# VH-VL binders against p56860: the designs that were tried, part 48

Target 1, 255 residues: p56860
Amino acid sequence: MMTAEVRTPEQGGGPLTTEPRAPRSAPGHADASAPAFGPETDPRDIIRWALAAHPDLLMPSAFNLNGVVLLDLAAQAGYRGEVVFVDTGYHFPETLATRDRLESRYPELTFVTLNAGASPDDGQTPPDLYASDPDACCAARKVDPLQRYLKEQGPSALLNARSRDQASTRADIPFVEEGGARRRVNPLAHWTREQLEAYAAEHDLPVNPLYFDGFLSIGCWPCTRAVKPGEDARAGRWAGKGKTECGLWQGENKL
Below, E stands for the ipSAE of ESMFold2; O stands for the ipSAE of OpenDDE; V2 stands for 0.75 times the mean of E and O plus 0.25 times the DockQ between their complexes.

## First folded at step 13 (VH-VL; framework fv_lerdelimumab)

Design z5 (at its last look DockQ between E and O 0.01; V2 from the best seeds 0.00; counts 0 for: pae O 8.6 > 2, off the site)
Fold by ESMFold2, look of step 13:
Structure z5 (fold): chain C 255 residues (1-255), chain A 120 residues (1-120), chain B 109 residues (1-109)
Amino acid sequence: as target 1 above (255 residues)
Amino acid sequence: EVQLVESGGGVVQPGRSLRLSCAASGFTFSKYGMHWVRQAPGKGLEWVAVISYDGRNKYYADSVKGRFTISRDNSKNTLYLQMDSLRAEDTAVYYCAKDFYDLSRYFDYWGQGTLVTVSS
Amino acid sequence: SSELTQDPAVSVALGQTVRITCQGDSLRSYYASWYQQKPGQAPVLVIYGENYRPSGIPDRFSGSSSGNTASLTITGAQAEDEADYYCYSRDSSGNWLYVFGGGTKLTVL
């Protein structure tokens, strides 16, 4: 019989950041209107615009395929900021290992793990909440830590990896979303799954090994399975009352 | 051509230690995860341990956790298995196996194995 | 639990089709891979993922899955297919744990 250990580099209750960082309460950018981006616009040009307009830009990531592709494009376009990951306590070990590979490949970036050392039994939520009320579990373990960090840092924009390869709720995504506490920039908004895969293969990007097992969209282990042939990419991630999009892109700063 | 050559097997008494080595060639060793898999004589396969491409992530079967340590030296293209507190049930042929990526657990190349016999 | 169950032995007449099965709760969520082992030799990967064959594996080998069961199918079985076959998959507990099935000895008559 075989047993794998779950990696916890900051075993339980570890610091959320490795180094103190200065708070960002002001954006420090020119308020230029976004250019008219189109389906053929190079994502790196969108990122370069975002960096010029928003020097305080932050990039949340869960290190799915689209997030890994965005990370590489951002590094090429001159991004040198933070890559922000939330440890929910329910990530696959393969996801944590993918983070480690990306950190090694991009030493010019700062990888920040929020809620480091989280575990199912850490008391942040009742032990079975992920099964009984997955929306409440997501709010407590994923959305709230990110939202708190974003309020503290105060970035004027986020760099998000949303694309057309994800559930029908993301089928019509603008390149730049206005109206929240901050802009959300989606350089991959019109990229397909095929384009993401081709890019990752061409650039030999570190990817989650579960993709070789038919996982097309990877969340926490209790709610993720391999996608069967012909299913939508999000079909392998299901919530109690039906499919729920509970990703990092939903981190609304409303306080 | 990809080659994996295990060494360090032998006959030892219970409670003793052995260190296995696996010499790798014909591929970029530092790009891939590596595994140990064992097979007791006349029995089935049992996965033992895995180590990520850079050595940062290690996982073990329950049957060996706390007694075995997997490690690698990427400068020498060598995988290791330190086996402490050996028991009779550890008697097996030990294979090193190459992951076709890192931590995927699909083994595209295997060595010929090295026999470890634990007997009094 | 997390164990993978295989029949210990299966027979097939030369040239006929055989199915080797692997059952376990984890197979509802994870694909299985399949290894062939001939006497005195190291195992060889024959099927991985849903139904992918590594280079050099004949197209008479195929994989499938349904519910908690994974299957290896050999169409037109040949004498050289006589071997032990192991399924291999992930534990359902969410830990990084994989397990081999007990193995199936295939005899070609």
Scores: ipSAE 0.356, ipTM 0.695, lowest interface PAE 4.1, mean pLDDT 81
Fold by OpenDDE, look of step 13:
Structure z5 (fold): chain C 255 residues (1-255), chain A 120 residues (1-120), chain B 109 residues (1-109)
Amino acid sequence: as target 1 above (255 residues)
Amino acid sequence: EVQLVESGGGVVQPGRSLRLSCAASGFTFSKYGMHWVRQAPGKGLEWVAVISYDGRNKYYADSVKGRFTISRDNSKNTLYLQMDSLRAEDTAVYYCAKDFYDLSRYFDYWGQGTLVTVSS
Amino acid sequence: SSELTQDPAVSVALGQTVRITCQGDSLRSYYASWYQQKPGQAPVLVIYGENYRPSGIPDRFSGSSSGNTASLTITGAQAEDEADYYCYSRDSSGNWLYVFGGGTKLTVL
């Protein structure tokens, strides 16, 4: 009578340590962070990066020295997009002529003139608004047209000709600005006026002739004068009005 | 007149590959971005992919990323969509669409589409 | 991904005005385009930007935008306007993506 000891299997029900499911790592937003550029970085390399990251890149320009230099560098770097200019109706003939020369020089680029054929008497603004309310004038004739066009085109980034040497208000401009409706790329952020002038001369670029007459920053003719030696380059813009910028780069309506 | 003509659609089994073509005419093909858009039977439009005018930049919807490849031959005025690892949910009419410019976010012209059916 | 939302269906009496609306965060920064699709046909661009019509599109079609919305308006709806309408814009998810609205079926009564 062999008593078969029924070994009761000890159900060692070890607690299922539900390891907390590691939070599903949010799909790694490919760190679209801009590379660390330095003051000695070739602007063309910055532009190449911008074109790769933002193939819908657009270039607003007023065809100042910086703008002309940037346009040449961008073309060399492989830019084939639009150069966007706003005709305020108050531009110097020399500015419009500079645009036309550039358009002829760079047939691989598409020059877009917003409000082409604008004039002081076109009815868009009172003829004397530039004197009575420069902010309103710039808003209506420059900022709003450009903003509408940019909203229509919807570029993910802008290629800008801004540099630290242009004005005290731009002393800390980075290569890449984040935030707002789109990224802003400033390849010339660290180029000096001397560098820009040298480059333009070396490459025989069509610089606005007014530049050589002391117009270091050129806008609308009622709001632009030549600067004196030692003055800020933008001192000739809206002189005596307490205005230093057109409004494109500040506030909620920044580009 | 701008014309876009898709071809290459048909019936395929899951896991198989198919290549679509879009023949373009009536415009300078090499100056414009091109898109693929699809529409499942009885469903809405779904953006699939875009390629820049020079073919250097390509972007895809998440639903097809890693499986589909957009390409172009500007010398032949032809847009392509290589579809690998096809799934039942890829069943749709596939349209090629001309970008208004280059990645400008508008389609000004569409082809008539080609039907792709993925079924066992 | 940024989503564009549309009402799935709307109706309008013949000769009356109807507005089809698209809503999404991306519309704060970008305009939409609108596409008409009739049964068995490819989509056709009817409005782009704020209020631009391609050649051949009747002037009864117009576009507008406000805040995070875009709207297509048909003033004096015709029987031939019965179709599906899709809005289209950029996806604001940080990737280069585009997105369609879900579409609106317009019935002309």
Scores: ipSAE 0.014, ipTM 0.534, lowest interface PAE 8.6, mean pLDDT 89
ESMFold2 (binder alone), look of step 13: mean pLDDT 90; pTM 0.910

Design z6 (at its last look DockQ between E and O 0.48; V2 from the best seeds 0.00; counts 0 for: pae E 6.7 > 2)
Fold by ESMFold2, look of step 13:
Structure z6 (fold): chain C 255 residues (1-255), chain A 120 residues (1-120), chain B 109 residues (1-109)
Amino acid sequence: as target 1 above (255 residues)
Amino acid sequence: EVQLVESGGGVVQPGRSLRLSCAASGFTFSKYGMHWVRQAPGKGLEWVAVISYDGRNKYYADSVKGRFTISRDNSKNTLYLQMDSLRAEDTAVYYCAKDFYDLSWYFDYWGQGTLVTVSS
Amino acid sequence: SSELTQDPAVSVALGQTVRITCQGDSLRSYYASWYQQKPGQAPVLVIYGENNRPSGIPDRFSGSSSGNTASLTITGAQAEDEADYYCYSRDSSGNWLYVFGGGTKLTVL
């Protein structure tokens, strides 16, 4: 038997710069802007496509496991834009330290902290609002600052770290979402928690140390607990409040 | 073998200052958070301060905030505690403690401590 | 007083089982870590997270939690287990840092 490796002439570019990767629609439909992404698509190919289609792409992050993995993949894929973090005044010190480690690891990225210097007693919200009305607290301290920034910057797309292995409300996340003020790109939409953990370990990524003490979905300290063995990763968020994720991805607050 | 060696303890009058040092060896010092923990004679443990691996984040117990300053010099593998405006209540053995990682908040290695006595 | 409350002293007969408890509102949401301190020595970590045991700690040591209470259990207590035991967890007084409990002196009879 005989096998040969056929190489194409030297050419630059990825799927969007050298190849027509967009899926072809049935006759009578507009051609899709994005290629047909699937469960085995390398997230970096999705990011490279997003960068070509949206040079103004921004990446919001709270630096959970998903966000740290996405940040590394994005840096590899050529992302050089902003990583936007909202300081609610209720973040764990461990979350802020994770941000600092990521800033040091990726000097090619611009880390933007909105609402810097926030604290629980800064007067932005009543002291007990986080307990009595967590949706109002989230709106005031997280959603509003981010929405104002995004209105000012006007990006045509966001790079999001959401995946199908998170809260039940994320079970049908497509790779590219329409239906908001801007397009949302989810390169990790089909990754599992096991894949995220394996990637982070393989690449020695800075991960929030609370994750390894059972805090599998890390929000602000008043509403986060360690999950018990066998519980869903999101069970430790909003314990006793009926909320499984913040309002950034739901209803009128969906970005 | 991980070693943490404290120095700089002694007897001092109230209102004066001391600087404690902790010499670290046997691990990559610049990858880990570091803490000070104290224990008054015959009393329990009290966490005092933490500094992140690169020195950017510092946190203090309320009992010492505004009077104590934690710092580190990663080129010398040394942790410091500058203690100003000392009070009798600061009398304790001061332990240098290695964070398991960075702000994981549990300590896998401890020094043997250095005694600070604040007395008139 | 301390936000993490421990009994000041407990006793156990050699070979018997003892529980050392730690109570605080923060323990509804956070695990405790546990430190053993023998006379004249620095503390040693014996349990962290729900029930993780560092290398070199005998398997007779275990941790558990329920409600606002964390527990350190020693099964088959040995003479060498005689020590002070401290729990350590997040402060619930609006100061999000960590605090030690007051400590429990274990006497092995």
Scores: ipSAE 0.099, ipTM 0.625, lowest interface PAE 6.7, mean pLDDT 81
Fold by OpenDDE, look of step 13:
Structure z6 (fold): chain C 255 residues (1-255), chain A 120 residues (1-120), chain B 109 residues (1-109)
Amino acid sequence: as target 1 above (255 residues)
Amino acid sequence: EVQLVESGGGVVQPGRSLRLSCAASGFTFSKYGMHWVRQAPGKGLEWVAVISYDGRNKYYADSVKGRFTISRDNSKNTLYLQMDSLRAEDTAVYYCAKDFYDLSWYFDYWGQGTLVTVSS
Amino acid sequence: SSELTQDPAVSVALGQTVRITCQGDSLRSYYASWYQQKPGQAPVLVIYGENNRPSGIPDRFSGSSSGNTASLTITGAQAEDEADYYCYSRDSSGNWLYVFGGGTKLTVL
């Protein structure tokens, strides 16, 4: 009757000293002065420069014509980062479908949808806030989620699809914007709508079908209408509300 | 030539289920959104449901939400409509319609429809 | 839900012009599409967007929009144009829905 003493191994669980992860030293902003790009500079060259200067570059997109064109050019130029989209809960189904098509077309890119599955009734905002206070609505459903994510990711620069031809308020957009939380690169700054359309057609890009029916600038469905011939492309945004921008590019919360 | 052929219609009792199919040909099925539209006898057209090209996005009319399920098998070029908890008011010709693109707001091709009759 | 309204019936003399109108708040923001349906047949797209005709649709069919209205015009109505006409657009009442008008029965006299 040999009582085998089951030596309970003293699991000396030494306290895993979680060494405080040394603050990731902000990669030294190599002061690489932006080259003197010109109106005829190939956007892909601008993107290549941006990638070299900012390997942590991120691309916010709402998948408008400019965004779709930029995405293709970026992929060609060697971009392999995130495409960041905010689901406001008020996007057109066509917009979401366009996102999905792009995701399928560019498997080398990582599509990130913030607040995926959002809806007017999700409790983030009153369902009709867009009508009573569009600024508050955009702040809560678009700007804040994106800002939060960008804060967490901490990219040194953004690749943006903005162009001078989008609106009168964007007539002086440079290739590279300095200041703020990070650098903003606008490779399409000098591309016209005609150039964008031609490029999209030539490359059979999945442009949001709403564009071809007069939705030249597409946002949330309550705040977007088709524009009439001769109207500004953004005249269909927040029509009648005196609002021209969502807040992403203005004020203290500028991206 | 684009062809849409609906099947699966018939006579069913209230509370029962029925599954409709739509066989698509003549186009790249997997690239387009698909819709169901119905028409009650002697009545107008009523939109029922839509599914995106890849099946990830689905939307329903309020009248069928929670009872009907739209789905697709792109490998078979087939669209489906699972109809549960059928009601007398669901009696209609059900049309399969091709979206012009994907979740756009118009249809460029229609099937001939299949009749669903819900009666006691 | 945003409704689209149509006159239930209109008449036109052979060779004359008729306008079928669709009205609804959604039409302020979205174009309508129009469908022709003959008895015992499936609907056929005749106009989409502002004024686009699919292939095979006669040029006597045209579309227009103004305010909260969309209109289908048949210039020089033919006997074969006798049919039901439905407008279709987006419902922007908070849920992504699509909505048809009630339909207009066109009689060619």
Scores: ipSAE 0.069, ipTM 0.655, lowest interface PAE 3.9, mean pLDDT 89
ESMFold2 (binder alone), look of step 13: mean pLDDT 91; pTM 0.932

Design z7 (at its last look DockQ between E and O 0.49; V2 from the best seeds 0.00; counts 0 for: pae O 11.2 > 2)
Fold by OpenDDE, look of step 13:
Structure z7 (fold): chain C 255 residues (1-255), chain A 120 residues (1-120), chain B 109 residues (1-109)
Amino acid sequence: as target 1 above (255 residues)
Amino acid sequence: EVQLVESGGGVVQPGRSLRLSCAASGFTFSKYGMHWVRQAPGKGLEWVAVISYDGRNKYYADSVKGRFTISRDNSKNTLYLQMDSLRAEDTAVYYCAKDFYDMSRYFDYWGQGTLVTVSS
Amino acid sequence: SSELTQDPAVSVALGQTVRITCQGDSLRSYYASWYQQKPGQAPVLVIYGENNRPSGIPDRFSGSSSGNTASLTITGAQAEDEADYYCYSRDSSGNWLYVFGGGTKLTVL
């Protein structure tokens, strides 16, 4: 009865030399100078250029009228990337519903919600920070999450829904913004509110219903009101607080 | 013509459960948010809950939070309200209401309501 | 909770004008909607936004807003306008809720 000594083969687990993953060569900034776009340039052509120059393009959105119009135009132009939304925990239900409708309408796009399920009581900030320090609130609940995500993803450019007609502070927004962490492309820079509304109506876009109640610029519910006839579209944002922007487009934390 | 028809109301004891239904017709049910609103006998209207067009977003009044669950079946054009741990103060006519859009602030159509009575 | 307050009862003579007012902090930021409810019937939307009437609502119904108030005005009240009227808007108490006013009983004399 020969006891066959089953020689357990010493699997010489050679040290997996984790070859240092070669630093992903920063995709060569193709120095493609932005074309000279004009006020009559079709936004879709601007978007097509942006996609060719920046295949890793991302679209942050808060799903205002401009954002909804941009989404449709971008999809038509061949955008198939991410739509990045930050859930601050203070959004209107109408805003979240608008997001969901857009997601359903554009299945070819990837909707990303940062901090999904956020709430005033989630412990990220005091529930009433928006009242005592709106800058700190926006920094913590909007700017920081978005900056963190963009840093991680590292897009070479952003597709933005900003236009000159949104506010007096945006009167000089160019089609292409240089400098900072990445290029910013604003295809709707020269579109008026009337053009945006007409386009949205013509294409039956899911515009946030609050827009029709005078909410021409929509953010967090504690910091947003309807504007009166003749007021600036952003007069309803942080009304009475001396704040006009959330911080995404200004200062050291500029996107 | 838009029609909303509530059902499932009745008399129940405190602590029991009841499920209400609202059958919708005359519009594309799957495109609109839906609400429940109740009215105690001889009292005013009280908002109870809302559900988005696709059922992903739900909100409740504090008075029913943790006890009531709003849901929908778009394939059946039906809205539901599961009511658990019922209390005497839940006695009311329960209305289903169509949202003007999805999660707006307006109701453009109402059902005729169904009576729920919670009594010992 | 951002409460909406209404007078519990108002009266108007036939053919005269009456204003029903809703008051609350949320009304500084948001428009209200108004609902008419007759005895034994479901509520009916009569005004939404600043001054929008649904189809089928008579032009004698109008809406307005000022400060923390919203108002429903009936110009030339008719006997059939006798009903309970409820305002509706957002509850701005930190929880995204909706809230009705307490309702106003309108009597047409």
Scores: ipSAE 0.005, ipTM 0.510, lowest interface PAE 11.2, mean pLDDT 88
Fold by ESMFold2, look of step 13:
Formats: C-alpha cells, structure tokens, sequence
Structure z7 (fold): chain C 255 residues (1-255), chain A 120 residues (1-120), chain B 109 residues (1-109)
C-alpha cells in the first residue's frame, strides 16, 4: 500500500534530455567486472561505468550532504534515472524543502517519493515505536517501502552515497559491493567530509539548512540531534540507543 | 542595503481580515526563504510563518494555523501575510524577516514592523 | 510543544561578564540561537548554531549549551549591550515550528 509521488523532467524546467531513460526491467551487464578503481578515481568515471553495466541503476537518497554531492556527480555523468526518497512521516520539513530545491536544480532527473503524505499519526506504526524500538520503526517506515519498490522495479544495482564521513565503519567501503539482492556502487567511498563540503561549496549545491545548526548527519527528527564539537558526524543519530548507521547499510536491511 | 518594509497594519475588529505586505530590496528575493515574526505590545517575540524561496513550502505557528496564509510574489519582490478571523490575541507588531538561506531558522535582516491592533 | 524559559531580567556591571540562560527540552536536540533587541528596534541575530557569530557581532558574545540549557555569555559588557535577549529554537515535535524564549532584559550598570 505504497504511495508514490513522481516529478518528471518535464515538470522541472531547464534543458530537457532527448535521450529516453532505459527501462528498469531491461537487462544490463550484471556480471560485468568493475575496473580497478582507486582513491584518485573521479567518481564520475565510476558512475559512467555503473551506468553502462547497469542501465536499470537506481539511486536512493535521503538528501544528506553525501547524497546531494552524489546526485550532482551522477547528473554530470549522464544519470537520468530515478532518485528515490522515502517519506517516513518523520522527516524534518527542512529535508523536504531540500528535496524541492534539488528537484528544481536537476530537472533532468525523476524524483520519486515513496509513501508520500506519510505522517506520525497515519497508523503505519504503533505510537512511540520510534522511541521504544527504533529498528522496527525504521524497518516499517523506511526500509520496507524501499524494499517493496526495489522488488517491484528489480534494479540490478544501486548507486549509493557511502563515504568516509559516515561513522567509523567507512575504512573498508569498497567501490562496488557484491552480495544481497543487487550490486551496490559507492562512487564516493574514499571521499572525506572535507572533500564533500568543498565540492558542495564550489558548486553551490542545495544542502539541508539544518547543517547550519550543527546537524552533520540528518535522519528522522525523533532520532536526530545536533552534533557537539569534536563528535563524529553521525553521533547525533539514535543517541543513547547504540546505533551508528541507518538500517539501510546494516545486516539484512543492507540495500 | 538590504531593506524590508512592511505595510498594511491598522486597527480592525475581531473576526475581520487584514493583508500585510513586505517590500524587499537589496538582495535576490527569489533565492531566500521569508518569515513573519510578531511581538505583542510589551511582550516577547513569536514566530508566525515561513515560506520557501519558490513559495512551495509553507509552515505556520499553531496559534495562527488555518487563519493566516503566507505567500510571495517573486516578480514583485513582495512577501504577504493574509490574516483572517483575527482575534484580540493577534494584536502585535508584525515583522518581515529574511532567512539567511531557505527554510533555515535564522533571520539575518528584519523590517521595522507594522502594527496590527485587533479590538472592538 | 516546547517552551523555552529565560530569567526575565539580569544585571551586569560595565566591563564584567554575564551569562543569560535558556532552558527547554528541545535544547537537548537543537542549538539555541540568540537575538538582541534594543528599545524601539527590530531584533538582531547575535549567535547561531553552537557558537557562530554573524558578521559585525563582537567576539565578546559567545554561546554554549549543556543538557537542556543554552547560554549566551557577554564578556566585558558595554553600555550598548543593554537590551532584551531572546533565545530561539525548534519545538521538539519535529514540525517546522519554532519558539522564542520569553526574553531576558539585560541591564548594564
């Protein structure tokens, strides 16, 4: 019972591509071996390879700094597919406004909002679940809608914004991850927070205005706080619950 | 150089309507979010409403939701506040405030305000 | 809804240090920003985020927070610092709903 809102390139203005987006069900080069990428590899080269190998590639995003930088690089590299956002009912309004600025900036992309119009009181989860069992809340409101959509669409790969600025687990992030239902491509795997910020400033990218208030990693409002000086960028996520990353990157919820 | 000039204040009876305007100059109006903030005589500040740079997103304080409508005309560099079903508690100086970005909570420039008095 | 509580008034001797406090549950998750308002004037932003000063704000103004309390500190207070000071932060509900504290009147003696 998923609700999706789609904003197409025709709605966004600016130059329109004459090249139709490849069908999501079309076969790609799912078994193509990745080149030997390294720390100096331009992320756009990784994205161009991924597009050639996986014409059905999809890009989930919650529009954090990493995701915004990836979105810009993907657009430059020729990505014309979907940018998939899940409305959990708990997003900051600032996050929704950032989505709108990105839609206006990238009229060549198709922005898909899953579960559009969700609210805390919509009955999708028990009251207070976000506090008592945040993993179950995340599963029901973010992971499950995305997994259902990805199962329906069947992409052979995802374009992910994982980077060194995302908690202490970033040291082993490969450019291409195997396993799970689909291949995951991480063009920013070796970029640091400093590089992401410099890129966003140089290119005047739309960013979540909560970053000006000390929010360095932004999720749902009940589980996100401002980061204190000297803390890790994700320290404000699920404070006091032992979580380090969103469930999208952990265990069987890994997308 | 940045200037925000409010107008449209006055004395009205409860249950009536007023429309406030804020003329903006000295910056690219269409790049920034805009806010209304009010201050009852002798009282503190109260945030009222925000509108995104393109007018797509609007949010209101609970005290005014359903009665007030924020809007903007980017071609005229003008912010508006339509105030319906006015109550005595709406009596205040109304400030137009510029967001230093879009949909942030920080106001870098303020107008001088326009007084709205709601009384019988 | 969240309420931000400030002492109604505080005094400081010229040249001395004063701290103006703001308390509320939402301050565990959100920084307070601080606005200065002189009589008959519109407010001016003096501190945002943890301790950022907009251009033109003297370095004698600083911000800090601990637990549910935010503080504005003025070191070496000057006569022109006499004003009302408002903390401002988000409601803890997650809505785009922001609240000012009740304000603190600073008197410079």
Amino acid sequence: as target 1 above (255 residues)
Amino acid sequence: EVQLVESGGGVVQPGRSLRLSCAASGFTFSKYGMHWVRQAPGKGLEWVAVISYDGRNKYYADSVKGRFTISRDNSKNTLYLQMDSLRAEDTAVYYCAKDFYDMSRYFDYWGQGTLVTVSS
Amino acid sequence: SSELTQDPAVSVALGQTVRITCQGDSLRSYYASWYQQKPGQAPVLVIYGENNRPSGIPDRFSGSSSGNTASLTITGAQAEDEADYYCYSRDSSGNWLYVFGGGTKLTVL
Scores: ipSAE 0.401, ipTM 0.715, lowest interface PAE 3.7, mean pLDDT 82
ESMFold2 (binder alone), look of step 13: mean pLDDT 90; pTM 0.910

